# Designs tried in a protein design chat: VHH binders against F-box/kelch-repeat protein At2g24250. Part 19

Target 1, 374 residues: F-box/kelch-repeat protein At2g24250, of Arabidopsis thaliana (Mouse-ear cress) (q9zuh0)
Amino acid sequence: MAMKKKISTSSIMPDWSQLPEELLHIISTHLEDHYFDAVHARSVCRSWRSTFPFPSSLLRQSYSLPAFPLESKDLCCTLEKVPLFLFRVLTPPDAADASSEYFLGGLGQDKSNDHVELPSPLQCSVKVNVPGTEPILMNMLDCQIIPLGHKYRLMIGCNPEEYSAAFLPLNEQGGGGEFVALLDCTDLFLVLRSTEMRWIRLEKPSTASCKELFTFRGRFYATFFNGDTFVIDPSSLEATPLTPHIDSNFLVPSGNEELFLVKTDFLRCRVSRLDEEAAEWVEVSDLGDRVLFLGGHLGNFYCSAKELPHGCGLTGDSILFTVGSRNVTYPYKYGVHTNKRKAEDNINCWRSSRENRVLFRNRYDPVLSFRVER
Below, E stands for the ipSAE of ESMFold2; O stands for the ipSAE of OpenDDE; V2 stands for 0.75 times the mean of E and O plus 0.25 times the DockQ between their complexes.

## First folded at step 4 (VHH)

Design b05 (from r19 with T50Y Y103E E105T; framework vhh_enristomig; at its last look DockQ between E and O 0.02; V2 from the best seeds 0.00; counts 0 for: pae E 11.8 > 2, unsure alone 64.8 < 65, placed apart)
Fold by ESMFold2, look of step 4:
Structure b05 (fold): chain B 374 residues (1-374), chain A 121 residues (1-121)
Amino acid sequence: as target 1 above (374 residues)
Amino acid sequence: EVQLLESGGGEVQPGGSLRLSCAASGFTFSSYAISWYRQAPGKQREWVSYITSGGDTNYAESVKGRFTISRDNAKNTLYLQMSSLRAEDTAVYYCATEYDLSEWTDAFDYWGQGTLVTVKP
């Protein structure tokens, strides 16, 4: 007769610092597409830190450019690609404060000469510089981090310039090194094609000042404060009015998937999406479960609500205006009834929801900082 | 100091009635519109009703015909008469004095601590 023996398994937590180098390498290859997971892995111990490189996608990239033609000096000229993120500070479950803190901005290397070793709990930290305050040290493990794309900055010599820039790689996936850059230099546009490495002066197609400059589906888009909007072909540099023609306040690309048009007087707004095939703007009552951030110094962005946990104060199909002089706002939503004025009973629009009050701490470079109250 | 204090919450059966009060102090109550909001467990806070300084009223579609907002400016008190209560009306109810941001440079929103209304299924 055979007797079956039971083998007990241990429930003791393993010492991850003892993993062999071969297993660490395998783990490293699975983390390449999950950039902040690689940063977290580096914090486990010195063995893990030496095995997992700091992700190059979290570092600023730069492109060498010819001498800038609008300066009287022949200074070195580069275009920096600055990655942008939304940080949400995690709130402990039993905290008395129901507010959520948010920071939106670019990441970069610390340029200071103070390279002190931090304690291990702080080794995965970022320093947030808000003008007029002490720098804020934030542990990445205490934050949800949502990537928002990139912003381009022009550098002349060692000095940053804040000309608006759009960058268009000429390959399907952005490989191959060829590109076209378009700069808004106040009085004119400057164009650089990497194949020529020479600046081309381009007359602006509108008499008004340029408001926004971005790319969508392989072309440049330029909006102007008078409502003019032009599509600029990167090869011919021809500027044509956006078809269908309409005046607009904001054009907001959502990747290469959608282009939204938001018309607003800041009390209410209407939102449309572009149907390129029909040459038509189609009014919408939802944003595909997105939160739009409009009008800030860093431009117009969106976040999928799938990235936003329940109860964090920001929800899908909402618009947060980050422009203006006021310290307080609310997300805008479709179909909100007017609370204070009976004459404003049109519910076929977007307006202040009066839900989850937003308090701005900083709206200007280098970081958008705000708190959302529940 | 601006204060809003809700009262009158409690437990009721479906189809029942309840009257909420909101006592206001620290500001000129008669000069401002004032609103009721509610927040069900695990849900976003939602608007219920408002009343203007002139006495005009408006209601969320979910409560029209069942809830009545009123105010007594002599007593600085806002009321919400609730009838035909349903399980979905279970929430913490807040009164709030809201300012249109277009009319204020330092807009203030004042909320009470809330009063719980439970409709047993």
Scores: ipSAE 0.000, ipTM 0.168, lowest interface PAE 11.8, mean pLDDT 72
Fold by OpenDDE, look of step 4:
Structure b05 (fold): chain B 374 residues (1-374), chain A 121 residues (1-121)
Amino acid sequence: as target 1 above (374 residues)
Amino acid sequence: EVQLLESGGGEVQPGGSLRLSCAASGFTFSSYAISWYRQAPGKQREWVSYITSGGDTNYAESVKGRFTISRDNAKNTLYLQMSSLRAEDTAVYYCATEYDLSEWTDAFDYWGQGTLVTVKP
């Protein structure tokens, strides 16, 4: 009885790194419209990286703006458009806990000024700065990348200081469109209109420091640390308050579809959607497939849960706070019943689900990183 | 002054239906979520259903599929349509709302006086 040697078909994964350059070039030409695939391709090996250009769409776009009139020195002002992504990095198989790590931040070509050659096979990587640790290079190979939109920053001076800014295109970006830029300066707002190409001083509508500037449906929105929230008309530059003064609020645009207001004491949250037609906030108990990320240094963002890997632990209709003293949080869900709560407790709010523990690894620049634990 | 006034309670047979109403006044009704609670004799008050200002609804598992919450903003009235009533549904039913969302309290700001629903075989 001849023991059939189980030919362990060692599925010799073909060494794709050995593909001829000519073939790689051909493939590269077909990936021009698939920027994430290009990112993945660049992560295979050095030869692939050299053949596949970094997608320009993922690069920070820079716009030269006039110098500030306030400064005696013609300081170069550059508006940067920073694309933001949520991406899942493959954890090394040896990492005991099959927990997926997620990062929120920008993707860019690591122009290592230092010409530090990335070790193979890390040809496309995200540098993660964790306080107290050396920067970690993360391989983007086979990573799931979810676009979250863009953030604008103004870089001023030779040692560029970053200022929060919002950019509003007024005309379809066909080459030379009109725009309005709103810049948060410490004591005032500065506005630049493309038609004038000069900075105009605008009084801040709040005495508090500005927390965030963003645009939604053709208007500027400004949030402040004291809870003030304003909408600013780009033409009149009139600021209108959106919410009563509350200690903690978050505005989060969901693309051009919805603007959400989250009021929270961090124990519970109330969420409202802006009804622009009615000019009122409408309370909602359902965010659909949306996961809101609130309070991070990168601002407030949302993602679609369907874009997340199956079983990742994050589900739609959730709020995730990325701020706080603790490195651990939980997704907030609407109407969560906790065994500890009295029947008389208000359940008409969002509360911590106490499920799917989220552990933050890094909450600061350049990327937010967290792990979801079940 | 914020006022909530429940009505529509009464005695009904098992399997029967009843519609409760809560008349609201003294605030912009359409801007606030409102909930139904009930308290059976000797038991703690329990949440039954809520409806947001946007019209989103949710129900306790015990009443899901049997009760329907709705609101008429033009009438400043909250409704609870109860069907397939059970003996366990016997309770005083209350409507409750948070009028000031700026206050973080564990309790609703305002409660009605309640209306008694008795399901007797």
Scores: ipSAE 0.006, ipTM 0.262, lowest interface PAE 10.4, mean pLDDT 78
ESMFold2 (binder alone), look of step 4: mean pLDDT 79; pTM 0.793

Design c01 (framework vhh_8fcz_2; at its last look DockQ between E and O 0.01; V2 from the best seeds 0.00; counts 0 for: pae O 15.2 > 2, placed apart)
Fold by OpenDDE, look of step 4:
Structure c01 (fold): chain B 374 residues (1-374), chain A 126 residues (1-126)
Amino acid sequence: as target 1 above (374 residues)
Amino acid sequence: QVQLVESGGGLVQPGGSLRLSCAASGFKFSSYAMNWVRQPPGKGLEWVSGISGKGGSTTYADSVEGRFTIIRDNDKKMVYLQMTSLKTEDTAVYYCARGPTYKLWTGRSTDAFDIEGQGTQVTVSS
């Protein structure tokens, strides 16, 4: 009976950092359309960084606009298109019990010359500003990166001041470059049409400060801190209120597919989707695989739960609402029974669940960091 | 090569009407906004009117609002400016100009329209 020696193939994980340069070059050519993979590749080691170029698609794009009309001096006016990402940084294996940390913001190329002795090669980094501390560079190695779209901002002056802006391309896929830009100023809106190339003053439809400007399906949307919400036609510049007027409304575009309205009294949420054909809001009890993020400084956004790392505690049909005063974010689920108030619980609404708390660690631009606590 | 050819200018009395035409070639016409600009004698270029690529949106300078109408025919690759109630101050060389495209910031002013044609003279005089 010959004892078949089970050759324990010790699966020695190959050191990928030692791949030949020729092979790396070949791989780099195949990653041109996979910009996130390129980011990961650049994060492996210095040799990989040198071989894999930083993806141009992840860079901020800047567009020159006519001078800002409110100032006597011809101030440089630049529209910046900022790509936004949600990403998770891998926690060391030893921190298995550690809460998952997520970051929202832009990705930046590490401009540090190879001569900066960093404890670890940071080939692609996100700068995190923590109050009272020096900015921290975060390595994007093995990070899950989720694209959230783009935010537009207007930079004015030599010491650039940032203004919130919405940008609406009128021609799909870069055909012709026609566009309309809406700028939020303190007392008024400014509109720039590519056909005129001049700023036009537009009265704000609300007396409150503008909370957010965004675009959805060829229109501007403006939300205000008093709960006012308007849709603005880019051609006529007419503002139409979105009804009903509710004290706390959040609009969340889900790409070009759905626009959601979230009404909240902080304890409960109601979610509706816009039916454009019927010109009405339709209440929904299901968001599918969508997770909505509300109340943040970066605006309202969504992501697919499938894109989130396994075990992060976030599932589809969820709303994460940030309460500004407490810097705490609460998850909302539909039909969740809160143990404490059994009797009055309208089961047919979105309710706060204490099961998965999200704590924002930093609210500073360019990166919002939050921790999901179980 | 982008070509724009203006026509329809002439001498007209105050209060009169005139229709300008611009024939476009050498680019995807429907993808670009089209504009009319004018240069009065001894003055710089002045924007007059614009129309979106699909023709759904039109804009006018305050000085011509209510008097001028811009229209386009994408099938014929034509843009028109119907001018009514003409004034002496409307006297200028009129140019058709393609709308601006997205440009990366180069530190240069984008205030200038790219004029390709020779223009057409409009003179309003009693």
Scores: ipSAE 0.000, ipTM 0.241, lowest interface PAE 15.2, mean pLDDT 75
Fold by ESMFold2, look of step 4:
Structure c01 (fold): chain B 374 residues (1-374), chain A 126 residues (1-126)
Amino acid sequence: as target 1 above (374 residues)
Amino acid sequence: QVQLVESGGGLVQPGGSLRLSCAASGFKFSSYAMNWVRQPPGKGLEWVSGISGKGGSTTYADSVEGRFTIIRDNDKKMVYLQMTSLKTEDTAVYYCARGPTYKLWTGRSTDAFDIEGQGTQVTVSS
């Protein structure tokens, strides 16, 4: 209200670039918590661009590093923070099929000749090439976008390297900008502390290959295919066996709040959380509104089902394995009956729900793509 | 699309040797560990051997340790299985399999691997 500026219209399509500042502010308030919509709004004109700041969570951050000691060329070396997202293609209610389509991807562009471009929120439509199928045109404006955190990757020149990386910022709130990075380089670990800016060679604490490498509560965690698990202190670089010692199928941090262990033979799962004070793994029967995604190329992660609409096929308190060769699976739920019409027997575990069928189109590099039939 | 094409199988006497080949395409080959998996007649799939994406680490099933050698050539996008001292128990269809990451993955189920090819038959008979 109190609008002094005329809004120009031409033929049947209004010129949205002429909206008054007061209306832009109202629109901005409705987009406050929807930063992908804010990115798209910034493309309207210079007035909209100045009203909607670019969300910092969508920027690719790079950290310059010293020359990489295992590469023969003197190319620049950077560590890139790549944000990850789950994209849900919106399907109108009462559609012909009862399904929802999902893509897991990161922002940015891979420069390798055998990589497919990751979706970008700065593009209105992108082709998502699933190997062996027709390209899927994904309109970013028709997608619900759920942030899933990030991964770090080593860049030598403009090319990504396939070394797993874990990154531990030491003082973000204090403005120090200091960090420690740990790289799994197959035969050894490489460590970089930003205070020294020099590569430190670290022998791996196990003779097996490293399976997973991540951070939790200010420390590095490394799991190995022989079942070894170690906690590595970023200051001393000492590796300590995780106590209590437990074989691991999947470890998944939930922020810095919980560390979950999922043991499975893919028929049944048991989930535990780490109780650091008691030095034990405590079995759990409830993941809250979390949907866990385990074993994919992009790592282990979770999303909150409260960010997803009812009836979309993904519900909280569930586990979806994204690893394996089968193209059809179901989310795992706690307490699924062996006979749905009879008393429960051996129900204190997570099993396939046999509901909301999941059809994978691509589980691997660079895009996890699947459809959920409700 | 991920494509894995196995070759090099055949009929061989016990104690003999064969070299299996797998041509890979449709993915960044060095980003993935590669594996050999076999299916003996009338039995399920069993894992045989694996090699990391850069080729620095190898693993073998107990039944083939010391007799089989896995090798990869990232420039040619090839993985090989050099088999020696073959036994009648080694008779199977052998498949090339891509692991889920560049790291070796030895999960208890072979469902963790991409097995896309028709395989190559190895028959060890007197």
Scores: ipSAE 0.006, ipTM 0.420, lowest interface PAE 9.5, mean pLDDT 71
ESMFold2 (binder alone), look of step 4: mean pLDDT 82; pTM 0.831

Design c02 (from a01 with A33T S103K; framework vhh_6fv0_2; at its last look DockQ between E and O 0.05; V2 from the best seeds 0.00; counts 0 for: pae O 15.9 > 2, placed apart)
Fold by OpenDDE, look of step 4:
Structure c02 (fold): chain B 374 residues (1-374), chain A 126 residues (1-126)
Amino acid sequence: as target 1 above (374 residues)
Amino acid sequence: QVQLQESGGGLVQPGGSLRLSCAASGFTFSSYTMYWVRQAPEKGLEWVSTISGSGGSTYYKDSVKGRFTVSRDNAKNTLYLQMNSLKPEDAAQYYCARGPTYKLWTGRSTDAFDIRGQGTQVTVSS
């Protein structure tokens, strides 16, 4: 009875890193419009990185705006459009800890100056600039990249200071490139209309510092640290209060579909959805597969948990606060029973779940980074 | 070249069904949230449906909920819109579009998509 040795045909995966340069060049020309693939390609090996240019579409775009008159000095004003991405950094297989690291932020070209040989095999295709730290090079090989859209920043002055700004394109259908920009200054809002190309002073609707400016469905939204929330009409520039004065409010748009209000005392949260037709907030107990990220310099944003790699530990219907003194947090879930005080546990709220620990490595601009630990 | 191409439009009676397809090329399809939008005559572009990159999350305009189903096949780089119980109000040019170009939360116009196809015409008539 001759034991047929199952020749395990070890499917020797071809070493694609050894492709001829000529072929790589051909491939590169076909990836010009495949910017994510180009990013992946740049992460394969040094030769690929050298052959595949960093996609320009992933770089920051800058627009010159009229000078801002401040204290008799005309300050240069530049609007930057920063593409934002969420991506997972693959930890080396040897790293025992099945923990997934995630980054939210802009992608930069790894301009390693002249001839710095990146340690093989890690070819970095993305540079992350963290203030006060050395740039972090990240290998994007096989990384899932989730585009989140763009953030606008206004840079003013020779030593450019960043200001919070919201940008609202108008009449996009006609190709006219009309827009309204709203800038948060210390004591005032500044508004720039493309038709006028001058800065107009606008009184803030709140005496508190502005927390966030963003756009949703053709209007500006302003949140303040005192809990004030306003919607501002881009034409009339009239501000209408959106919510009663409540401490610790977060507004988070889910694309152009829904606007959520999260009220929190950081122990408990209530979530409401804006019903525009009814002009009312409707409390919700379910966010679907959405994970809301609240707070931080990048503003509030959402992601579908299903877009995240399987087993990452983050599940839908969760809220993560990126603000606070602690680097460790837990996702807030609806109806979570906290072991301690049985009696007062209003089950009809969002509470911190102890199922998954989220460690924030960096909460500050330009990139949010966190690790999920089981 | 990044391209979206819609197909499947046509003439249908009220209560009828159509299935639209959108073929994507030139980008990593699975990495992008995809949208269906429509434009009726003398009306602006209107959002219809959204599907996440993985297909795990879907969203619908209220007027089409329960009637329309968005889906995608990432292996085929194809987006679908199953339209059932069509109404005259559903008549429009339908477009597939790739994720927003501006802020995470774009303004008034649904035109702020990275890429949009040429569209396919849906006519609903008795």
Scores: ipSAE 0.000, ipTM 0.229, lowest interface PAE 15.9, mean pLDDT 76
Fold by ESMFold2, look of step 4:
Structure c02 (fold): chain B 374 residues (1-374), chain A 126 residues (1-126)
Amino acid sequence: as target 1 above (374 residues)
Amino acid sequence: QVQLQESGGGLVQPGGSLRLSCAASGFTFSSYTMYWVRQAPEKGLEWVSTISGSGGSTYYKDSVKGRFTVSRDNAKNTLYLQMNSLKPEDAAQYYCARGPTYKLWTGRSTDAFDIRGQGTQVTVSS
């Protein structure tokens, strides 16, 4: 592992630690909307670190919950909100690039006892720790960092639990602090409304095992391995079948704007969006700026391609499957021609582009790590 | 390190029986919901069966109900699938999997099985 050590600047170079506090405050006001720039500024010295607060959007947030009813001990129960990011390792603009490196995962504070201070540039570092492997230390200054939203996990005592959880804040304006949580506990759902702070046992609406649990437009969605999908109202807890009934592989909310259905046999796929007013799924040939990451242990994600530079190997309007036994794949795109079947049959669906080869370094929790070869 | 190793596949006549096993190590087996999934050449991954950590709750795909029985022996860290009255459409590579490790709010969910083994092939021939 890398040794941390504090290094001060020499008398030959400008000593940024001598910048007057008044100027630091002016710089601070210009960085409030650029959270990773605030992290970069904190790396200069102790004076800058004390002036630029660590961005709260990069910290885990937790919600205290009543004692878990399926546990026989009086243990603290919390729901932890973990921010997720896609890290792209920057390549010098002059380099003859064959690949781009990516890391996708949750961010947390390093709780180790390693208090040796790193040199100034390395103070903006992220340690990537894949269990059973040697940790990787990355400098944030060498990365483009794209926020992907949040992941929720249940903590019973100090231990993370493997329960599936969905969390609905009831006031998007943020003032109330009220929420509803829904947990998939194999045999049943557990529901907690913050206004009552008690666990409610809820029978699952399907005879099959629950597959996915997520939120969209203020309601819970539960999918089941038999193809059932139910919408669960957080207030009444009424479960209503999603009409029409769907045999699906993946359901992917895009914020609260769209809900996509991706049907696939992994050779080809078709994408539809939900038209709630017509109660139907409308096939689409266009995902806009979205890159979908489907089927991984970290769940289904999308990324806006507006954040992706040209030629980085990932482009909008594409699908990257992160599931399966193979460590090599290609992004799927609409209308890709192939010689295996008649061309018109091949252009009416999404299939492997056979370009920008993706090599997975790690597909298991906690970090999706891959390289894209252009 | 989590390990799952499937065995017990083979060639069987229609109407015959097989018993699949999945040896688990590297985690507290009894704490996890376990799955059987399968993949045929003409299909993607298909859920077959679920069993709770204690073994008290079982779930089956409709097409295998009454023919397949999932069980586990938590003392031996082993998951089983007894398959009776096998049909040609049951031919596939069978995998065991742990339940998902994470779930997401507001637009991101898990739809992946934690598959660690090479699977075991079930072939049904006349």
Scores: ipSAE 0.012, ipTM 0.534, lowest interface PAE 7.2, mean pLDDT 72
ESMFold2 (binder alone), look of step 4: mean pLDDT 81; pTM 0.822

